VH-VL binders against q9nrl2r1430to1533. Designs and how they scored, part 198

Target 1, 104 residues: q9nrl2r1430to1533
Amino acid sequence: GGVHELSAFEQLVVELVRHDDSWPFLKLVSKIQVPDYYDIIKKPIALNIIREKVNKCEYKLASEFIDDIELMFSNCFEYNPRNTSEAKAGTRLQAFFHIQAQKL
Below, E stands for the ipSAE of ESMFold2; O stands for the ipSAE of OpenDDE; V2 stands for 0.75 times the mean of E and O plus 0.25 times the DockQ between their complexes.

## First folded at step 12 (VH-VL; framework fv_nezutatug)

Design z32 (at its last look DockQ between E and O 0.62; V2 from the best seeds 0.00; counts 0 for: pae E 9.1 > 2)
Fold by OpenDDE, look of step 12:
Structure z32 (fold): chain C 104 residues (1-104), chain A 122 residues (1-122), chain B 107 residues (1-107)
Amino acid sequence: as target 1 above (104 residues)
Amino acid sequence: QVQLQESGPGLVKPSQTLSLTCTVSGGSIDSGYSWHWIRQHPGKGLEWIGSIYYSGRTDYNPSLKSLVTISADTSKNQFSLKLSSVTAADTAVYYCARGPFTSDWHYYMDVWGQGTTVTVSS
Amino acid sequence: DIQMTQSPSSVSASVGDRVTITCKASQSISSYVAWYQQKPGKAPEPLIYDASYLYSGVPSRFSGSGSGTDFTLTISSLQPEDFATYYCQQANSFPLTFGQGTKLEIK
């Protein structure tokens, strides 16, 4: 509670969420919509989950935060063929993230 | 901070199989990165051998494909290289490295092991 | 395979000098180029990815540029710790390939 300055992790998550290419990553994939997703992806993660972890101060190192973000992208690339809208969005968002992560 | 460490015999006889292991610490090989083997012959440049991804998929250098096997053991947080039928040309410093996983398959190596010297000699 | 040809193979320079190393790809590889620095007896260390982006912790005196087939690594003002061998790498397609290296020596 109370007013506090956003951490670097919080700020980056906000930037990722606001990005035009964040739509595949905002929430966990629906098992109803994608029945086989969780048969393929064993460590699902999304920006809302990462944001919660940030808010709970679960990341002690920048590397831990970066690892979860990379996992998020990897899951996308593993499940979605290269030519899909999801993979293309992920590619662009990942490039953006890599630039921003240098500031951490 | 993630660290990579190569291990294996420093001497291999011709025609035998070179086996190396890369142990990853400070991070998990299941964390969605790509994992690579690169070698450097004495006084020469760098040669990409192959890569393995957290899904278990592998890519190999065509020049070595028939002789190379890369595998991963998530329980030990390791990935390995096997190179069969070695010759003197396989004498090199062998590096394992990590890179981001990308949808467009553009892989860089952002974290490297220290390298391990392997000499092929009778 | 895509060949990466670096030039020069070796260069002698003094502290404070501006140094430029070039890498030419045998075909267009967009901006999918990385640069590495290697000191004797050590593993390569990443400097640049995607032709122009510095890895975290890399001094700002390093810069990369180029697209298509011609790429450049520039050290604006050479420091003593910069004497090493530098390699370019293409990540456009498999197999991944490196340049033959450029050894930067003290004049």
Scores: ipSAE 0.030, ipTM 0.752, lowest interface PAE 4.2, mean pLDDT 92
Fold by ESMFold2, look of step 12:
Structure z32 (fold): chain C 104 residues (1-104), chain A 122 residues (1-122), chain B 107 residues (1-107)
Amino acid sequence: as target 1 above (104 residues)
Amino acid sequence: QVQLQESGPGLVKPSQTLSLTCTVSGGSIDSGYSWHWIRQHPGKGLEWIGSIYYSGRTDYNPSLKSLVTISADTSKNQFSLKLSSVTAADTAVYYCARGPFTSDWHYYMDVWGQGTTVTVSS
Amino acid sequence: DIQMTQSPSSVSASVGDRVTITCKASQSISSYVAWYQQKPGKAPEPLIYDASYLYSGVPSRFSGSGSGTDFTLTISSLQPEDFATYYCQQANSFPLTFGQGTKLEIK
């Protein structure tokens, strides 16, 4: 909704992007380099896409914004086995997100 | 705020299929959350029945695995429970619930529905 | 399956008392425990996740602790609205399992 709420979404996305564990989530997975990814992940999303949606005011509710970020983590955990660097980074960034989201 | 509401018949005959629906409002079932069914027998504790994830994956309590189906209808923002071949032992209050999906399977139920009572009786 | 054993099954206490409820897992579950409060005729309400973290809006008189197999829920100064049944839940592995509950009654 309002200009204040959209500014808060932008600030949260910036904090996620700046986090050391953001590297698996900055952009969509390459279909050429990881061809089976889109057979497994039906709703791909990444921080650059979420940030663009914030800039275009595409989130009508705060819950829609939060749902996209949680979807991003769930995709990571669905595709990547639990012992991978990607899954471990996702776990740490998700914990950071939960702390930051309480400020909304 | 996300809210969950169970619906379905309160009385089911033995050997029939119990069918319940959970309607989600204030959020989307196509989100990165997990969606659960839990039941509570009269005067007893809680029992997890199973879960469905945004991807369509399901996990079921092994004690019910051959009898239970959980599915989702994203167009209606609903997920459902079917439990076949019910007996009196399936009489309970049935809850739907939400939790975050994590890589280490740490499912805490952060939102619960109000519950619906199901009685299995001839 | 991981069995969660709560004790006591019931406790009678007065307003202002400190109350401790325990939950023991049949095997190590790290810190992966949640606690719920359920009032008669109502759905369970989340109190604590990951052994010790309070959900938003939960009064600070509630606290949780423990790791491995032994976990506690503490109410530091019991209030009239705290009379309910309390459940622990392990979140370490499927099937998710709950303790049998502890009923907290006014003395």
Scores: ipSAE 0.006, ipTM 0.700, lowest interface PAE 9.1, mean pLDDT 88
ESMFold2 (binder alone), look of step 12: mean pLDDT 91; pTM 0.944

Design z33 (at its last look DockQ between E and O 0.06; V2 from the best seeds 0.00; counts 0 for: pae E 10.1 > 2, placed apart)
Fold by OpenDDE, look of step 12:
Structure z33 (fold): chain C 104 residues (1-104), chain A 122 residues (1-122), chain B 107 residues (1-107)
Amino acid sequence: as target 1 above (104 residues)
Amino acid sequence: QVQLQESGPGLVKPSQTLSLTCTVSGGSIDSGYSWHWIRQHPGKGLEWIGSIYYSGRTDYNPSLKSLVTISADTSKNQFSLKLSSVTAADTAVYYCARAPYTSDWHYYMDVWGQGTTVTVSS
Amino acid sequence: DIQMTQSPSSVSASVGDRVTITCKASQSISSYVAWYQQKPGKAPEPLIYDASYLYSGVPSRFSGSGSGTDFTLTISSLQPEDFATYYCQQANSFPLTFGQGTKLEIK
């Protein structure tokens, strides 16, 4: 594909990725590092996946995009106890997302 | 609970194209899994045919690459296998399976279809 | 391609026995090995991934070990439902490849 102007979704993903609390969400969880993750999380997703979907114009509605982002956070909170660094990061990032998503 | 089900003709004539579809239920094919076709010739082991990924990218077994096409239809929550120019050697039970994505991109099949028997015969 | 050589091809054992199946890779594959159980007329079912981790629901009598080129599946105390064919699989690189299988039969 060619270079095109970033959509609102693309811009938001960039902002999420650049956020200090994005580190748990940048890539899919490694089974090596978290052996039981995929026994628990049945719909894994990460920002790199969401970015790819955006790039491929797979989101036709803002709600679809938002659903994937929320899924990403839900997975984090489902697997990680509240007091973990991942969950705390997720909480902050989600709050940021909710603010940004209002612009969509 | 995610379930996979293979479907397609159980009999294919030599030189024709084998076409199978895997229907996924209880989950989306866009939900962070890779989707694979694996076959098992009678009395033999397992042979990985190929995979299709979330991105739409495909990987094929080099031994079959020139003859294999795997595609996905997200609207139907299905992915398909086409194997052209079949011979008796392609007689097998064909399985579709999924593998979770991992950041290290190593694939293990955690859910399998029941398998469908395909016989190549004139 | 990475070849997975599984041994033995068949083994006869009794309930309660300790059974070990070996898989050797033609090159180092780190710990990227899975084990599957297949019963006649059924699809393979996953047992172990990353050489040593059990899938949820798999009995603890199953265990896997190894790294590099040599891997083992062990059943500490064989149960009646364990008689089946077992396959190893490498997930290190494409094409994904399987061992030729080990048929575990009742003695």
Scores: ipSAE 0.018, ipTM 0.682, lowest interface PAE 6.4, mean pLDDT 92
Fold by ESMFold2, look of step 12:
Structure z33 (fold): chain C 104 residues (1-104), chain A 122 residues (1-122), chain B 107 residues (1-107)
Amino acid sequence: as target 1 above (104 residues)
Amino acid sequence: QVQLQESGPGLVKPSQTLSLTCTVSGGSIDSGYSWHWIRQHPGKGLEWIGSIYYSGRTDYNPSLKSLVTISADTSKNQFSLKLSSVTAADTAVYYCARAPYTSDWHYYMDVWGQGTTVTVSS
Amino acid sequence: DIQMTQSPSSVSASVGDRVTITCKASQSISSYVAWYQQKPGKAPEPLIYDASYLYSGVPSRFSGSGSGTDFTLTISSLQPEDFATYYCQQANSFPLTFGQGTKLEIK
């Protein structure tokens, strides 16, 4: 939506990218390195793509931005068993996101 | 702000298939949530029917003996319930609901539809 | 399936009273319980998740506690708008199951 809302989305994405647990989410999973990923995950998304969508003003509602970030975490949890480093990182980053999103 | 709205026939004959649709507004069905059907029998508590995930995976209450199909239509931003071979015992208020997808796979319904009353009678 | 048993089935109370509603699981479910409030003719509304966390906008007079098999919802000072039916839900495993409800009535 508005200028203040778009600045808040950018600030939140920057905070997510800077977080130590962002490493599984910075860019899309490689089809070469993880060949079955796209057989399981039908709506891939990553922080670099979300950031580009913010920069291009593609989110018409704040709920659309929040839903893309939640989709990113849900993909992680759908693909990765809960005891993996990826799932644990996702859990911690999602908790951080929920705290930061209250400030929007 | 997400809203859910049930639609479908309020009266169904025994042995027929009950068909209900939930329309999602203010958000996307592809959003990384799970989407649930829950019913409430007259004067009774609530019964979970099943769920569909944004990925297309479904889970169903075993008590319904494969009578249930839940599906999604992303182009219409809707998900649907079909319950075959209904009897008077299927008379209930039917709700659709949303739950956040979590790493612990624990589902708490954070948004509910308004409910639609379905009566099964001759 | 995990059975959730609520007690009492109904409570008659006055404005200002402290009310406690109990939900007992047929097996240990850690803290994976939600509570809902339902007023006549309306959909359930979420109150509490993960046994003790209030949703935004829920008054602080509501509280939840418990772990394992025994869970409580407490209303510390009953208000006129709190007269409703309350349900617990376990979220530990499928099928998701609900308590049979506790109707809170005006004396």
Scores: ipSAE 0.006, ipTM 0.672, lowest interface PAE 10.1, mean pLDDT 88
ESMFold2 (binder alone), look of step 12: mean pLDDT 92; pTM 0.949

Design z34 (at its last look DockQ between E and O 0.77; V2 from the best seeds 0.00; counts 0 for: pae E 5.2 > 2)
Fold by OpenDDE, look of step 12:
Formats: structure tokens, C-alpha cells, sequence
Structure z34 (fold): chain C 104 residues (1-104), chain A 122 residues (1-122), chain B 107 residues (1-107)
């Protein structure tokens, strides 16, 4: 990637964070609130972590960035049944992401 | 970029078990996504065989469920297909593919392997 | 199972032509449709998802539309590299199913 690509990543992260359905993904799940989460999810990730990686230029390819975002959604759907508010929010946010990601 | 490659015997005898492996490179099968097997009989369309997900959970085509097993080996970054009691009807090009993980079973295949031909013959 | 019926099964066209392929679902599937392009001896390549969204790298001459039961793939101006077989796929429910394909040939 380059500066332009990193800028695109940064912009997309901002859009994801500002989305109404971003609330399950803004930061890592609390172990206190969800005691069994980290027993199930082995590669936790959240938008704040992804944003930091973008800022540190850790993504060299768009695919790497996309992979982390998809991991984030995968974790959500892995842990949360489809009828939960988290999963429903995730579904909508993922659809939004897929559209935006095509522009990268 | 992620790449998928099918491997296995190109010839299987009737009543035996067809075994194929999909090797994934440029990405980890242990980091999300959904992973699929699709086949195409000569001159015919595409048939979904089954899928395996991040959790290791599987879904199979009901028409093949009793004969199909899909598994994953994260240590090798591979997932596999086993189809038992094969017949001539199982002669096809077999593809492995990747798609996003979704909550409502809305799966598309956005990356495909090259496919491997399997012929069932005595 | 949800059946996807494509029409036509084959079509002959010339470079520059506008081509439309139709896919009809046996029941309403909202917008959960994908389109693939397959060239002889090659794996299918994704073109469209969710009925109308192009994958990255797909030329803008491709477009998808429809909802419910009727879906279309349109190539606005056919190019030489577009001659191939095209498949629709429903992602509304299991089992995932494909159309029988439409072979687009040179006239």
C-alpha cells in the first residue's frame, strides 16, 4: 500500500465507527460483562484496534485490512445468535462495509 | 491476497471415498470467513456441497449430507472434503471457495480455487 | 429447495451488443443473489453480490438488478473477454443453489 491506500483505510474506519450499528464493535468485549467470551473467541478484535493498526501503517495490503474487519464480524456472528441485537447490528454494518470495501 | 488450491486423487473407484483438500495461502482459515465446496459435473452447472465456518460448524447440501464430511486443519491451513460411496454421478470438477461469514446464511463465494477434476471409474 | 431458472440457456451476440440474462427464483429471495462468470476450463469468478453490487475489479459495463423473484445481469456493451458462461446463485436459504447457466457465445 501507500499513503493514499492508508488514507482510504482510515476513512473507512471513521465511517464504520460513525455508523449507527458500530456499537458492538467500538472496543473489545468486556470480560466482566461477558465472562465466557474469550473462551470462545480466540482472536478478538475491534474497531479501535483496527484504527490503531491503520495509524501505525501495519496494513500493507487492502486484503489485510479487510481480513481484520471480516474477523471482527466473524467473531460477532460466532458468539452471538442471529436474533441478538449484536448480530443484527453486525449484519447491517457488514453489509455497509462490503459496499465500501469494493471502493478500496 | 488469499489463494485456494484443491488437491487429491483425480481418479476414484465406485463405492470408494473421494477425499480432497483445499490449501489456503495468503490468509488463515482460523481467522474468520466461511469455506465452501462446490462441484460441477461435466457440461453442467454448479452444485453446492457444503460449508465449514470459523467455529468448525458445518452445513451440508441435504442431497449429499449422509455422504459428505467437511473438516478443517488449522495447523495446516487446510479444509477437506470427504464424499463416501461415490458413483459416476460424482464425476466432476470440485472447487473450494471462500466467502464472508454472515449471520443469516447469505453466503457468496468471493474467492475460488482453480478446481480439481475427479473421475469416478472402475 | 429454491430453484433458480436462467434464461436464455444460450445467447449469441456481437461485440458492442447489449446483453441481458435473467434469473428467476422459485420463491421470493429478497436481494440475495450473486452472479458469476466462468470461462472454459476456469473456475467461476464473482461478478455481483446482493443482486446489484459489483465486486472490486469488475468492469462497470456489468450491472445487476432485481428483487423478489426476478433478477437480471446486464452487459451494456459486450467486449471480447465477456464471452463465457454466467451463473446466478441464491443466498437466501440453504441449500445454496445456482442457475443452470447461460452461455454467451460470439455470433
Amino acid sequence: as target 1 above (104 residues)
Amino acid sequence: QVQLQESGPGLVKPSQTLSLTCTVSGGSIDSGYSWHWIRQHPGKGLEWIGSIYYSGRTDYNPSLKSLVTISADTSKNQFSLKLSSVTAADTAVYYCARGPYTSDWHYYMDVWGQGTTVTVSS
Amino acid sequence: DIQMTQSPSSVSASVGDRVTITCKASQSISSWVAWYQQKPGKAPEPLIYDASYLYSGVPSRFSGSGSGTDFTLTISSLQPEDFATYYCQQANSFPLTFGQGTKLEIK
Scores: ipSAE 0.723, ipTM 0.917, lowest interface PAE 0.7, mean pLDDT 95
Fold by ESMFold2, look of step 12:
Formats: sequence, C-alpha cells, structure tokens
Structure z34 (fold): chain C 104 residues (1-104), chain A 122 residues (1-122), chain B 107 residues (1-107)
Amino acid sequence: as target 1 above (104 residues)
Amino acid sequence: QVQLQESGPGLVKPSQTLSLTCTVSGGSIDSGYSWHWIRQHPGKGLEWIGSIYYSGRTDYNPSLKSLVTISADTSKNQFSLKLSSVTAADTAVYYCARGPYTSDWHYYMDVWGQGTTVTVSS
Amino acid sequence: DIQMTQSPSSVSASVGDRVTITCKASQSISSWVAWYQQKPGKAPEPLIYDASYLYSGVPSRFSGSGSGTDFTLTISSLQPEDFATYYCQQANSFPLTFGQGTKLEIK
C-alpha cells in the first residue's frame, strides 16, 4: 500500500458513499432496531468502518480493502431476502463497485 | 494477489473416493466470496461440480449431488472436494475457483487454480 | 439445465482479422454471461463478465455484447497471442453451465 493506493482506496470509498444506493451501508446495523442481525451476521462491517480503516492505513494490500467491501455486500445478501430494498440497493452498489474497482 | 492451488492424488482406482483440496493464499477462505470446483473432461468441456460459500452453505450440480461433498477448513484456509464411487468418466482436470458472492446466484469465476489432473484407472 | 451452444467450434484466422464467436442460450438469461480464455496446458482465464465488462488487464481488442439468448465475443484485430480456446458461461441459474468451447487457430 503506497500513497497512490491509499488515495485510490479513499477515492473509491467516497464514490461508494456518494452513490444513491449507499444508504444501507453507511453505518453498522443497530442491534436495538434490528435485534437478530448480530445473531446471523458474525463479521459486521460498514462504509464508515472501512473509511476509518483506510484513514488509519490498516489495509496493507488492495485485496484486504476489496475483501472488506465484498464482505459488506455479502452480509447484506445473507441477511436480507433478495427482493428487499436493502438487497436491491446492495446489488446495484456492488455492480458500481466492481466497475470502480477496475481502477485499482 | 489471491492464489488457489489444488492438491491431491493424480491416480484413483474405480469405486474409490476422490479427495482434493484447494489451498487459498493471499486471501481468506472465510472472506465474503464463493468458492467453486470445476472439472474439464478430456475431449469434453467444462463442468461445474459445486460451490461452497463463506457462510458454509453449499450448492451442487444435480448430476453429481448424491456423490459430491464440498467442505471448508478455515483454520487451514482450504476447501475440499470429495467425489465418491468414481469411474473412468470422472477422469478430468479439476480446478478450484473463486467468485464474488451475490444474492441472485449469478456466479462468475474471477480467480482459478492451476488445475490438477486426476486419472481414474485400474 | 441451460445449454450454451458456441459457434463456430473452431476457426482459423489471420493476424489482424476481426473474429466473432457466438454463444446461444437455450432460454433467456438476461446478461448473465462470462467469457474465458484458455491457452493450451493452462487454466481458463476470465475475460468478460456480465456480457460486456472487461476484467482489468484484458486487452481492449476484446469486447462482448448481447442479451437474452444471443451473445458475442469479438476480437477486433487478432494477435498471435490470442491462439486459445474460448468458453462462455451462463450464470443465470444452477447448474452453472459452459459452452463447449471455440478453438481459435491463427493461420
């Protein structure tokens, strides 16, 4: 992870956050509002956590960054039935991410 | 970046169980991906055998369903294939592969192992 | 099972030629198609996903198109390193299935 890779990770996270379909992924799911979430999803992650990890230089390889973003989508698909607004947003944002990730 | 490597016996006798492992390096098996076994028959094309997901769920080709088991060992960063009651028809090059996990079952293989040749012969 | 039928089964072409390989699905599969290149003695390598998107590092002379049942892989100007067998794969439903392959030989 050089300076160019950290800048690219930050730029990609910013693009994801700005996307209209980012709303299910901005922050970790509330246990109070969704009591069973953490019984089902054991490795929770969200864009704010990923962005913090980028800012703290916690990603040593591009693959580690990509894996966290893919985990974020996979959690969404594992928890949410495919016809929910969350799963549909996840599908569209993941497709956008795959296009943007070509720049890494 | 991520690399997949198949290992196992190259020669298996008929009626035995074929057992292969795929070792993942440069990434983790319990990352949010799908993990696949595909084989390529001599003189035939590619055949999807089955998949295991980061959650531990599996899907198998119906033509092989009662004969195949795919499992994962996260402590070794490996997933494995067992195919029971093999015949000469199971002679093939066996590949492991990875793809993004998706809610709508649309799996593409974005990383492939090198392949291992398995011959079923007396 | 969804059958994927490729044509031609093989073709010989010259360097610089435009080559088109087709893949037909036995039922509509939207755009859920990938293409792979396999050189002799090697594993398949990903070229295209979702009918038309190139993976990083794939030369721009490769392109994909189509939706529904008819899909194409095009090489706009054939190079000597493009000698290989090409496979399409549907990802619409299980079991995942591949075309039978198209062997591209350079004259």
Scores: ipSAE 0.075, ipTM 0.767, lowest interface PAE 5.2, mean pLDDT 89
ESMFold2 (binder alone), look of step 12: mean pLDDT 92; pTM 0.946

Design z35 (at its last look DockQ between E and O 0.74; V2 from the best seeds 0.00; counts 0 for: pae E 6.0 > 2)
Fold by ESMFold2, look of step 12:
Structure z35 (fold): chain C 104 residues (1-104), chain A 122 residues (1-122), chain B 107 residues (1-107)
Amino acid sequence: as target 1 above (104 residues)
Amino acid sequence: QVQLQESGPGLVKPSQTLSLTCTVSGGSIDSGYSWHWIRQHPGKGLEWIGSIYYSGRTDYNPSLKSLVTISADTSKNQFSLKLSSVTAADTAVYYCARGPYTSDWHYYMDVWGQGTTVTVSS
Amino acid sequence: DIQMTQSPSSVSASVGDRVTITCKASQSIDSYVAWYQQKPGKAPEPLIYDASYLYSGVPSRFSGSGSGTDFTLTISSLQPEDFATYYCQQANSFPLTFGQGTKLEIK
C-alpha cells in the first residue's frame, strides 16, 4: 500500500494503455456489438475502469491491482479463440505486463 | 498478497475418496487465474494432478483422469480435489497452487500453498 | 508425456561457489520452463519462468537460460540460504511435468 505504490500502479496502467496491443482492452466490450459477451464473461473489466480505480485509491495491495489486470486478460482468452487478433494482442500485452509488474 | 492453504484429512483408508480443499485468501478464486493441484511422493518428485480455470473448465493428468475431480466454490473462495479409490501409492504431500491463465496454455505456478500430508493406510 | 531429466541429482558446494543445474526435456519445449526452490518441510517457491525471467524478489544471483531441450539454472555466488532442492518444470504441454530434483548440499 501507500502513496508510492499508487503512483507505481498509475505508471503501469499508463504503460499498458500506450502499448500497441492495448486496443481490445481500453473500454468494456460493447453489448450491442458483441451480444453474447456478457453471457460468457461474468466479471468484465477494462483498462479505463482499472485506471479509475487507481485514481480513486481503491487498490490497497499490489495483488489487488495485479488481479484486476489478470482478470482482464483471462476474460479476453475465455471469450476469444487463440487465433483471433484479440487473443494474440492479449498474449503480447500480458507478457509485457508480467515484465513491468516485477517493478511492483 | 494472495495465500493458499490446503485442508483435509491426513489419513485416508484404501479404496476411499481423498477430499482436499484449498482456501484462497488475499485474492479471489474467480479472478482469472488458473488453479492447480500438485503432489509430492515420499522421496520422489512432483506430480501435477490437474487444474481448474476461472471459467470452470478442468484439465487432468491422463494417468489420473478417471479417478480425479477438481471443482471450485466461488462463494467460499475455495477449490477442491477429490481422488477416488486411493491406494498406498497416493500417499504424498498435496499442494495447491496458482498461476496466470494464458491462451497459449503455458502454466507456471507463481503461488503455492504450504502443503498437506496425506497418508493412505489401513 | 514430456520427461524432464535433471542433472546432477545432487551437488555439494561451498558458499561463494558458482553452481549450475541442468534440465533436459525429452522433446523441444521452446522456452517454456520454470524453476522452483524447495527447502525441507516447505512448499516449492518460484524462481524463474519462461526459462530466464526472475520472479519479483528473487535475488539476482539466480539466472536461467536455454531453449529447445537443454536448460540451466545458475547461482553465480552461492549463499547459505541457497542450500535446497531445485526442480524444473515444463509448461509446454499437458500433462505438466517436473524434473526429479537436484539437491544442493553444503560441502
Scores: ipSAE 0.032, ipTM 0.738, lowest interface PAE 6.0, mean pLDDT 89
Fold by OpenDDE, look of step 12:
Structure z35 (fold): chain C 104 residues (1-104), chain A 122 residues (1-122), chain B 107 residues (1-107)
Amino acid sequence: as target 1 above (104 residues)
Amino acid sequence: QVQLQESGPGLVKPSQTLSLTCTVSGGSIDSGYSWHWIRQHPGKGLEWIGSIYYSGRTDYNPSLKSLVTISADTSKNQFSLKLSSVTAADTAVYYCARGPYTSDWHYYMDVWGQGTTVTVSS
Amino acid sequence: DIQMTQSPSSVSASVGDRVTITCKASQSIDSYVAWYQQKPGKAPEPLIYDASYLYSGVPSRFSGSGSGTDFTLTISSLQPEDFATYYCQQANSFPLTFGQGTKLEIK
């Protein structure tokens, strides 16, 4: 434990979480609410999981971090039709992420 | 860092099937993203052939759809292109590329292979 | 299909010059345009996405602008390594299409 300066990854995760369109991505999809989700999505991931990986220094390269974020969006677009609120939120959040990721 | 490499025969006879494989390293094709084939005829511009996505879904250029098949082998971390009934017009440098997975057709190619030359000749 | 028409097809310039390449879409494509740089015998390299955002590592002398049907790629001060062919690409709808290219040659 202990207090430390936020890394670029940590800061970006914080920004993603605080974004208005982060609500579909904050935590793993509930199997109760979406019974077929895990039949379709084989590599589930969410911002809370990514944050934990950052905290544990599991990302050695920016590309690894980016890959998990892109997986998160890929899962969203894979499961949700493009006209859903989830997909629309994802589209906006992904665009935001792409801009921020250029700074890594 | 992800890298893409095209492979396959550099010479194909007319009416035969062109087969190419893109081998991906430094990343998994089974973990998101979109994967694309693009070609470039000698001295010409770029032509999108088709794409395969995380789901395994494919999209093809309508001009080539009836002749093109794109598939993926996750066990080998590869995706492939098959183009049937080739003619001289199919002589080109063929590129595989990666882009983000998007919801509204907004696909860009942010990582490219080196390209492989395919010549259609008798 | 959406056609992307680049202008000029070729341009000669000197190091230090300001160079502008235009791409015109046959219909509105919002801001869904990418730009690529291709050197002889090499694969295209991405420069810009969504009309105006630079990929990581792209020098700041490159910039993109435009929306709707008219887009521009600008090199503020041409460097020796910038002589290449440039392509625009629309990502508004399928099929994805590219401009015919602009060859930037040394004067």
Scores: ipSAE 0.683, ipTM 0.910, lowest interface PAE 0.7, mean pLDDT 94
ESMFold2 (binder alone), look of step 12: mean pLDDT 91; pTM 0.944

